# Designs tried in a protein design chat: VH-VL binders against Large ribosomal subunit protein uL10m (mRpL10). Part 28

Target 1, 224 residues: Large ribosomal subunit protein uL10m (mRpL10), of Drosophila melanogaster (Fruit fly) (q9vpl3)
Amino acid sequence: RGKINIQRPKAPHYERARVVAVTQPKYPELPKAKSCFKTRAERTQQQQENPYNEIIAREVRNWLDHSRLVAFFHLSSITADDIFRVRVQLHKQNLHLKSYGSKIIEQAVKNTRYEAIVPLFHSNHCIVFSPDPEKTAALLRIVRRVPQMVLLGGIVEETMLSRNQLVAYAQMPGLHAVQAQLVQTLSQAPGHLIQQLQAHQNSFVQVLDVHAKNQMNEETPKST
Below, E stands for the ipSAE of ESMFold2; O stands for the ipSAE of OpenDDE; V2 stands for 0.75 times the mean of E and O plus 0.25 times the DockQ between their complexes.

## First folded at step 3 (VH-VL)

Design u1 (from i31 with heavy chain N31R; framework fv_imvotamab_arm2; at its last look DockQ between E and O 0.10; V2 from the best seeds 0.00; counts 0 for: pae E 13.3 > 2, placed apart)
Fold by OpenDDE, look of step 4:
Structure u1 (fold): chain C 224 residues (1-224), chain A 118 residues (1-118), chain B 112 residues (1-112)
Amino acid sequence: as target 1 above (224 residues)
Amino acid sequence: EVQLVQSGAEVKKPGESLKISCKGSGYSFTRYWIGWVRQMPGKGLEWMGIIYPSDSYTRYSPSFQGQVTISADKSITTAYLQWSSLKASDTAMYYCARHYGDLSFDYWGQGTLVTVSS
Amino acid sequence: DIVMTQTPLSSPVTLGQPASISCRSSQSLVHSDGDTYLSWLQQRPGQPPRLLIYEISNRFSGVPDRFSGSGAGTDFTLKISRVEAEDVGVYYCMQATEYPWTFGGGTKVEIK
């Protein structure tokens, strides 16, 4: 009597399998943790029916107006939990992750300097806002750990930047650091010039002294 | 520093009109919402409405819709709350507050006490 | 309208002891943008309200560390780890997820 492998029970007879399949209690699918981001479908439906779209659009505009750093991301199969984690991390850096429907974005940026961003929002996207452009490096550091977030581009200091430009910007030393370096360089420049000018003078004096000494030695009669 | 300064206390009679003000300073006035909140004596806070000063878009609580008018003059960075005809039941402290994104009402005015008595 | 229910109505607390205030919403406060716009406000006697916490758990600038917010969905809590004399006042939760924005009924914190 062959040991019933409890771990891999033989597939039941076809008829039994059918009965089992039909009699399996359909456990209500645990409400899929509604991704903090409404599915595209839910967002689209809400966009059509929500009388508050205009208000949301104004809020979006407010975010854009107060943000010196705006980054646009495509979201690829990201879970609600992942989004939450990223949001928390970003928030700690004063980076604010938001997601809006394409219609809302369109309404928000209509007839504004931001109108060019509309084509970026045809798929599942999110926006990160920050009042501090210096946080670009921090943003990219955090997002690098999230493969589901794909950087599309951004706006820094009212300038639209491509993905590559944004990455390059993040690698630049902060304005203050650059300014400090500049000040240091400028403060050192006069000192170097003075040293170079003095070096030539000192060298000349030394040459003259040697010449004077040599002349004195030639004039000293060898007292026989 | 961000400040919201409200107009002084008002004593009015029923049927009179009133307009109180909230002046914002220390920030870009047109980029933040301004909300009004009522607090009746000894009671809690009630949201009345909100205005976006940039375009003067206004949203009211249903309870206050048609009862008050919220407006703003961005040129002098001032928001207003006005009544066409006051009622005794309008006696309350009125607060203006700045609203921005996730910060909600982050800065508040000192309040304007409105007393309506016969 | 979203109804915000705060408990307790009054919270007498001994100095140095912790306090906890609950706020329950009649529906989820998760906004379409994915954020939860729940805030906690403090109103001291004779003063305007002051923002303490925004988006459930974020302390506003200048707010002491003894204040903390937590929660999700419909249940939220404000905690004061160690109540000080200056903490006396009424605390309100507020939702700004849906219009009209609504406040809780308030919780009065008093010193025993």
Scores: ipSAE 0.028, ipTM 0.543, lowest interface PAE 5.3, mean pLDDT 83
Fold by ESMFold2, look of step 4:
Structure u1 (fold): chain C 224 residues (1-224), chain A 118 residues (1-118), chain B 112 residues (1-112)
Amino acid sequence: as target 1 above (224 residues)
Amino acid sequence: EVQLVQSGAEVKKPGESLKISCKGSGYSFTRYWIGWVRQMPGKGLEWMGIIYPSDSYTRYSPSFQGQVTISADKSITTAYLQWSSLKASDTAMYYCARHYGDLSFDYWGQGTLVTVSS
Amino acid sequence: DIVMTQTPLSSPVTLGQPASISCRSSQSLVHSDGDTYLSWLQQRPGQPPRLLIYEISNRFSGVPDRFSGSGAGTDFTLKISRVEAEDVGVYYCMQATEYPWTFGGGTKVEIK
């Protein structure tokens, strides 16, 4: 099952195009009468004012369509130097670390079976893409030393896996065909997988909330 | 095998229209961007713009915005570069190239020489 | 627009000797996604450009291992460890980090 090209597809960067698009008028006319025609025109203008999000959403769709391994992580506070070092380690294993806004993810997965993953991206996050599903073990080994990256779940061979299922997949014997067969067996309940991804995210958020409350309670004003 | 085959050389007069083509084969045409690059005689390379054939989303270099039209017909796996009115300064070699993954042009067409003179 | 400056403009080299080509950008080529989209292209006489190196240092399929790329941020280098006759041509760096995408002015490698 390893016929995936090593090259990854990406959309071009359009920062200067985004600036031009933002200069377009947002509200060119005062409403004179309630009309469905003006409402459609306003919706069309709003979409045209933010073309960068559409470009990036197409990039995400392309990554999802071409990656045989996708892993979702919650990302705690991390320095730019530390995340750069993690990116370099991952890149050596053909693992590509990306981060996108929740609105962009929502656009990218709209009308697909992956639409339920959107809530995972309301907090700080990152995604790892790879054409090589056999790199799942390497991914988990690398991120084990990065406590700021907390695994939420993933997609292997177009099948959504919970955190526990992805870890179990990584522990299987080394032949690619054996790993692919296991993923097919685990995929028999896709609705259950979405619930498990959401539950893992909620559990992690709850742990962080307790930690934050404990830290705030330990602070004392310095007064004499 | 990935292949981009461009239409043949063109000799035109100023003011004439022209549409040149770039046919892709050996890969999923709608999953890759197609870009156009100009090389004026004895000069370097200039990026003109790109198209995503799946939905015809198009972006132009500011220097070429309004000067050319980039389009694609995914049913025949072909991208196009078009002028409504050629100028002598349009004399150049024009390449199409496929874009993938790392934002790099990995496969190039053979080029189409366009000559505009009286 | 990001200006890509290549040096030297011409690199006459004796067969079997190394060649080194520098490319400097007017600003960092690190994309907002954390990757650096710096590529090297080769254009042999009478041929279209071809990809040699992508993302700074990754050799494209079919490119001999005598070609290597290095660099970071704004300063990048293409090296040919042992120049062969088929290496004659013009070499371009290209950035695809920021719109519009831009090329260096080219470096002509020639046999002296």
Scores: ipSAE 0.000, ipTM 0.463, lowest interface PAE 13.3, mean pLDDT 76
Fold by ESMFold2-Fast, scan of step 3:
Structure u1 (fold): chain C 224 residues (1-224), chain A 118 residues (1-118), chain B 112 residues (1-112)
Amino acid sequence: as target 1 above (224 residues)
Amino acid sequence: EVQLVQSGAEVKKPGESLKISCKGSGYSFTRYWIGWVRQMPGKGLEWMGIIYPSDSYTRYSPSFQGQVTISADKSITTAYLQWSSLKASDTAMYYCARHYGDLSFDYWGQGTLVTVSS
Amino acid sequence: DIVMTQTPLSSPVTLGQPASISCRSSQSLVHSDGDTYLSWLQQRPGQPPRLLIYEISNRFSGVPDRFSGSGAGTDFTLKISRVEAEDVGVYYCMQATEYPWTFGGGTKVEIK
């Protein structure tokens, strides 16, 4: 039953290796690592330019635009049978589990309001979409029994929510009530909520800066 | 139930225009691609092109680029395949099929037979 | 263009006996996302094509267990463990890894 990992090796596996290498500043044998990184960077660029990726990227953009609930998960190793059972349970609640390579997601969200989600997909991941935001409670109930899926955050009614905010949303009796509570929380404890949003933004900027510096240092000196 | 229903058989003369249809039902029409596949009498399958109904993005096989136009009207959940000027060599069965990255062409229409003769 | 070559061109099989169809691509079908977009379609006489197998070995909904797919890279196989009368038809492999999407030439399965 482990055929899923062999038959469907995902772009996220490559992205994970790339992220690990980018975040390993303490290894002294960098010249050899940089040589390998050059060919990997070229392969990653070719993946972004692949015509089939345009198809999948459009599908991702459509799901994002037409879903009132989007939840982002880190996905650890899971069997094909187990993920299929989860997918079936979610589908019964109008929750649609999708998995896409990190580069496809990056391509899909470039120049959109969703671009800030890119750092969430540096490793194996999956996304759950739904047109019904009140299904958040059902989503979290189902996923609670799937330790391989770890909630990272989400988007509800076009509002980006942290993991804790999404959990709190799931406990609200209705959509109108949660919006009122969010407004009240912002009014009475604005620093804490804004701090969390800024922390996500700062994490993205930091990751993007490291990535940009790596690309500039490895591409600009060689390609100039 | 997911279903693709195609328009009825057509008999045309060379030089005439034609537009055939493929109506989707039982699913979110704008979330899936619709592709067109030709099967000439006694021959195999040929991919012609594909459309994403949400934004009407199209991609054609090089062999069919400029020969046909693929379009969609999401308000009536219908995709179209159109010729400006038919040739006898266009005589074939034409299938529409739904596509999504995970599955390939998962559901197929019943086909539209197009006969072009003098 | 990726060329898909199927063998045999026809497969006359006795009822209850196994059938095997091979599909070979001119290039690797491993997509940049790590998946292999190889599918198998069945076309019964007078009917539209029907999806049997997607991504090498996954059976589509409603497809009997007697159908199985296997392979990797450029070489793929569709097997029918015990051929039944309703299995008569033409079988096609298809790749959607690269544009243009291409089909194999087809293998006709007939009862002898």
Scores: ipSAE 0.018, ipTM 0.526, lowest interface PAE 8.2, mean pLDDT 77
ESMFold2 (binder alone), look of step 4: mean pLDDT 94; pTM 0.957

Design u10 (from i31 with heavy chain T30D; framework fv_imvotamab_arm2)
Fold by ESMFold2-Fast, scan of step 3:
Structure u10 (fold): chain C 224 residues (1-224), chain A 118 residues (1-118), chain B 112 residues (1-112)
Amino acid sequence: as target 1 above (224 residues)
Amino acid sequence: EVQLVQSGAEVKKPGESLKISCKGSGYSFDNYWIGWVRQMPGKGLEWMGIIYPSDSYTRYSPSFQGQVTISADKSITTAYLQWSSLKASDTAMYYCARHYGDLSFDYWGQGTLVTVSS
Amino acid sequence: DIVMTQTPLSSPVTLGQPASISCRSSQSLVHSDGDTYLSWLQQRPGQPPRLLIYEISNRFSGVPDRFSGSGAGTDFTLKISRVEAEDVGVYYCMQATEYPWTFGGGTKVEIK
């Protein structure tokens, strides 16, 4: 187990120059949209060929051990510029957005209490880490404006939380004691939590289907 | 505060063994990578290898594989760099450094000067 | 191995004037996780290296705002907007995208 108490929080990745660049996207060098994320096949091939995967797996373990807040997201297609803007906003709050291949995550969490999260990473995904659980509200405010990122669930103070439980945690008044009590009242069974997280994925698919049908119904009728 | 304190300068003859140290303090030692970097007199920086103290996992630069051994003792928050047989070409300043979780070295030791001459 | 090439080898600059250092990699530094592990280090005479910038453009804690990093793919730049006497030293770019990790050859910043 890693050390829980961090007296010195991670130094922010934030930089004024990047914020200025993000707020002023003039003269785009990359008019052709291309994700900075590799395809699943490309990522898998690099993992098999690159012995560096063990180094990255330990990096992921380091993030998990030192983060009192971890949030899991499904990631739909998003441009490099858009994800960069999200990273800048998150970094201001000491929130660190990372994307890793499923095999690397599996290696990082194998034989740990977090092994149950592996099924969440079968497709496009990203993870947000923070040493500060009080930043959960800030995280959800930022991500609410990013439709490509869909919250699946998370871990707060070593307790696995479903999407709804994490949202409830974010709405607490901000007193650490009150937030700690909320976490303690929640289920700590990782196996059952994964089932809950997968149920939220199914609910999301249903919501997308309803939304798509609603958009078709509102489409202006075109008759010949 | 985060600090990495290295052992003192060494003067050795070719063929001798040597083990230098890097003691970490002010942070969770076993959960951060410690790397070793060589700087030959008047030259630039060369990455030698890294260790994850929690499980003693090591990775070496191909140029240093088999030439040095990196180890760590998490009970005394200390990492080590060791030679079984020194060569004159090992004369250099050796730095240890911690990475910040973005795969960059954030805090550096003061350096250990190793001089190998006959 | 990824080769990191820095230009110029030395940069004499007048106090208060800007300085710019270039770093070029032999291949893209975009990692499979989507991030670019390009950092800049400063080494003052007789001192150990010090982290200035990580992930292309993020300033490390305690680093003055006159330092900025930019770039993408294979071409990266470190800029000092107003050089001060304490900025004298050698600057290195470093990549940690692929094993083995490699450094640029260094750029010496001097006062004219």
Scores: ipSAE 0.005, ipTM 0.467, lowest interface PAE 12.9, mean pLDDT 76

Design u11 (from i31 with light chain Y99W; framework fv_imvotamab_arm2)
Fold by ESMFold2-Fast, scan of step 3:
Structure u11 (fold): chain C 224 residues (1-224), chain A 118 residues (1-118), chain B 112 residues (1-112)
Amino acid sequence: as target 1 above (224 residues)
Amino acid sequence: EVQLVQSGAEVKKPGESLKISCKGSGYSFTNYWIGWVRQMPGKGLEWMGIIYPSDSYTRYSPSFQGQVTISADKSITTAYLQWSSLKASDTAMYYCARHYGDLSFDYWGQGTLVTVSS
Amino acid sequence: DIVMTQTPLSSPVTLGQPASISCRSSQSLVHSDGDTYLSWLQQRPGQPPRLLIYEISNRFSGVPDRFSGSGAGTDFTLKISRVEAEDVGVYYCMQATEWPWTFGGGTKVEIK
């Protein structure tokens, strides 16, 4: 088997636990007359509003900003044992499965480049994050055995990709070999080698991006 | 339930053009790569190339680059392998196969026998 | 290109006896994602190839448990614990770690 070590970030778990500890609503003591005229719905609404939701939203934004791979899933009914097994398999590959409420996601992405993802979270959902886009193939392999998780799309290297584009990205063998071959000639090549490598990567990404937009005609020439 | 059904056997003369087909059914055609494999009489398997049907992205084995054209029509869930000018050395059985992620070539067509002789 | 070498070229086997096929690659088949994309295919006479084993040792759906795969790096083995009449045919190893994807030369399993 390949690389076996997995890093487990502690800060998000610690911060979440701290937020949960203070989620109990606090109300100023109200005059008797006002207390008698508050409806149950109004009190319930006040209890639902949590001033600390922004802390969790900030965590989501940090994950989005620092993950080079983000995949969005619809989540059907699944047992706690089954989701735990999936989470363990994902963690072994440095893939982090997280679930957040729709309001928190909306707060996290409002006024950002990611605002377009909000409609994906109107029902049961989960997100997988990773700092390593090379793990896309491993992600899809694990999830294909979990029919309750349906891939909706994702973000790779800050580019929004549809489900089909993510599948295509995962199945492009040899990209790393080509990149490694070019890099290894750097010491003996003209200074434009790095620029050509970047242009090659950008051409591939543009093809996928154009496909995501479902445009009528704009395939860029692809180099292998 | 998943099936790849290929077109029937062909007998051609050198210099003629040919297009053979591979129709997928029982799965989401655009979500899977389709590959073409050649097997010459009495010999082993050779990888020719692949296509991703949703955007018609193709990739060829170096030995087949420029010799054949691979294409797909997603509206009828069919992939194609085409020669502009056949040679006697193209006489072989041609298979299409579905590839997805970690399963390699999980489903194969029945094969199309192409015979090229004068 | 990665060259896949299979031994033996042919393997005559008595029914009920084990058969073993070896596959060696010219370079490591460990992909940059840590997985090894080595599969085994069976081709019965007059039939298309059929997937038996993927990623070294995982049996594909419907494949009998008498088939097993093992190996790592550059050296891989397919074993049939007790050969049955329907197991006659040619077996191929295939790598999908590096493009172009390549097949082994094949090993013919026959009943003696």
Scores: ipSAE 0.005, ipTM 0.413, lowest interface PAE 13.8, mean pLDDT 75

Design u12 (from i31 with light chain Y99F; framework fv_imvotamab_arm2)
Fold by ESMFold2-Fast, scan of step 3:
Structure u12 (fold): chain C 224 residues (1-224), chain A 118 residues (1-118), chain B 112 residues (1-112)
Amino acid sequence: as target 1 above (224 residues)
Amino acid sequence: EVQLVQSGAEVKKPGESLKISCKGSGYSFTNYWIGWVRQMPGKGLEWMGIIYPSDSYTRYSPSFQGQVTISADKSITTAYLQWSSLKASDTAMYYCARHYGDLSFDYWGQGTLVTVSS
Amino acid sequence: DIVMTQTPLSSPVTLGQPASISCRSSQSLVHSDGDTYLSWLQQRPGQPPRLLIYEISNRFSGVPDRFSGSGAGTDFTLKISRVEAEDVGVYYCMQATEFPWTFGGGTKVEIK
């Protein structure tokens, strides 16, 4: 592998430590105490400004601003060993798996062009970042073997894509101009991303989408 | 490999200005916080402040707010700690350290000894 | 500010014997997200600090398994199960739950 840049920094150390912290049995990722709105005391704590969240929110915003590929996933319960193996496989492809609390995501994207993604993070989630959009195919290939990670959608070259649009993008062989055009052509309102998430939960996306659209009259024509 | 390399020892007189450096290598410099920690001779560690090199956002300990300036130059992957006017009480070892997420300070520089006397 | 109090100030120990260091915070270190941002650092003579443990009990990469952390709320413990010659140094606890971030006063581990 002589083509691999020697200047590429090693990051496995901090990623491993973070995985252990998040999934450790003595220190579970989401203990019951972390559930929001269970008690009045927890709600009061939630109202307080958290200085540490400001620090992490800057990290999230930097990742969003400097990654040409961002993929959003729902994350079901997963063991430390399993997520570590996934993180190692992703890192070899310059794909960086990050997990942040919903409050941190909200603080990071509030008053930015990314604010529309907040609804995606109201449950367990994780995000994969990469400076290389050509790695979308590698990402989806790796994640196909991880049933705990369910693709919700993503951002490619600053364009919001639904799950199906991102999958379509990944299936195109490295055609730079065509991929850029496809991203622009497939780009839709944020509501479509949420609609795709709902359809996915029902297992048969196309049938449900057709049925749902039949309930909503499609606009034709718009008189101007 | 992740490495933070600090500038060499400094001997200064009270009232002089000083700027010490911390050069990062082996990682994405702009994606990590750099913090500064003071250790006075024979004493423990004190957090001074942090900087996020990507946008130069800084956060200081109240004890050091107005006493020092933290800055960074991402084009040369270097963070700085600066005094406009040194005091004898600034005599200490100064460490820079990398911070990311919930890991605390994971990698540390070798330290810069600053002596302010006479 | 959250005050971090370490005991003992020094811990002379015989090689191969266990050592235990306590860290007590003036306020709960439980963050609003439910996590506790308590870490332990080791500083060998003439060297910079080194991260040993983060979030109470998680060992950092390359840290030997003889080091373990435990605790909750305001009372935390670092244990070295079998002290080796290379473990001589000063150990610090640190909290990052509240600004300003604060360190314990340090505990010197030395061989008898």
Scores: ipSAE 0.007, ipTM 0.483, lowest interface PAE 10.9, mean pLDDT 76

Design u13 (from i31 with light chain H31Y; framework fv_imvotamab_arm2)
Fold by ESMFold2-Fast, scan of step 3:
Structure u13 (fold): chain C 224 residues (1-224), chain A 118 residues (1-118), chain B 112 residues (1-112)
Amino acid sequence: as target 1 above (224 residues)
Amino acid sequence: EVQLVQSGAEVKKPGESLKISCKGSGYSFTNYWIGWVRQMPGKGLEWMGIIYPSDSYTRYSPSFQGQVTISADKSITTAYLQWSSLKASDTAMYYCARHYGDLSFDYWGQGTLVTVSS
Amino acid sequence: DIVMTQTPLSSPVTLGQPASISCRSSQSLVYSDGDTYLSWLQQRPGQPPRLLIYEISNRFSGVPDRFSGSGAGTDFTLKISRVEAEDVGVYYCMQATEYPWTFGGGTKVEIK
């Protein structure tokens, strides 16, 4: 049966179908876009036929919130076989390569601290998630052999980092406290990164406004 | 430190209502699913259902659909399991546990013993 | 529903010797994203379950390296290389590939 199990919020339908096709060489599929992101036409059709955008958006939000390491990449044309080999190498290090349509990412990060990442997804892209920030060095070592994947930046311990900051983090000695302090220090760097921080603050202000309204409704105890 | 702390043991009569709780701490409560698992005396584990606290989306096991209600209050980081009318067959240990993606039930509460007898 | 069958029902083992537990699923546990959502849990007497292994072979934080998981598709194994007194308890496999999520019947590890 060719149905996709939508009950687990881990990967979007289109990416799940792609991974299954690659891991099961039986019944080969027609060639798809040579990127971890579908072609524009396929993406548009997917959006029109997708009744589960809210579930997928929640899944993306879960990945962002659960992962202590998130890395964003621009992806040039790459064959399905090549990206599969990269995915296998990453998986051995508990690194999970995913791709999502721009609309789904926008829905997932709307009204969250991660809203500033939306511009990164206007071109072909993919994201690597991991619960283990110590795997940053392993990630960069693997991707070093894949010229089609260009590191744009990421999030480590809930802190937005540029490409250079992620590279610096990966080169740190294996002392957890030292690495945590480096992340904190790097995140305080001034410059155009402040623009992203302000966007995060605006998203948080909106969230706080909603929370304040909810707390006002609870100020007169009555429900439980 | 991630902790799930459940409410104390309950002794009830058939037909009575009951609501037990599971309070999360040491992590972002709204970013993880909370599941409920039943263990009948001397038996194995049975999955009852899950809730995503951020929007209260729930999914139940068919065996428990309509038998229980799962809810959550994110303002106090607490999930709930509720019966409108208890049966003697509901006598069991009830566990809450945290879930996310491939980490199925990574942290567990201490359990709430529910005894239903006349 | 996916049925999870565990063998043996009980495993009496001498301290320091290895123990092996098998888990078979009625259907492949490979999800549509290519990942296998097979976990192993340990329940010591009077305690709640504890996650040991997730996604077939990955040890959870704080789990001793004497525990290892292996397998693919429908056939999975949990091994304890050198059983210690604290390893006494019931071990469960579980799948989260399809709803409803299901557990194996359990294997009781005892010291002989």
Scores: ipSAE 0.000, ipTM 0.426, lowest interface PAE 16.6, mean pLDDT 76

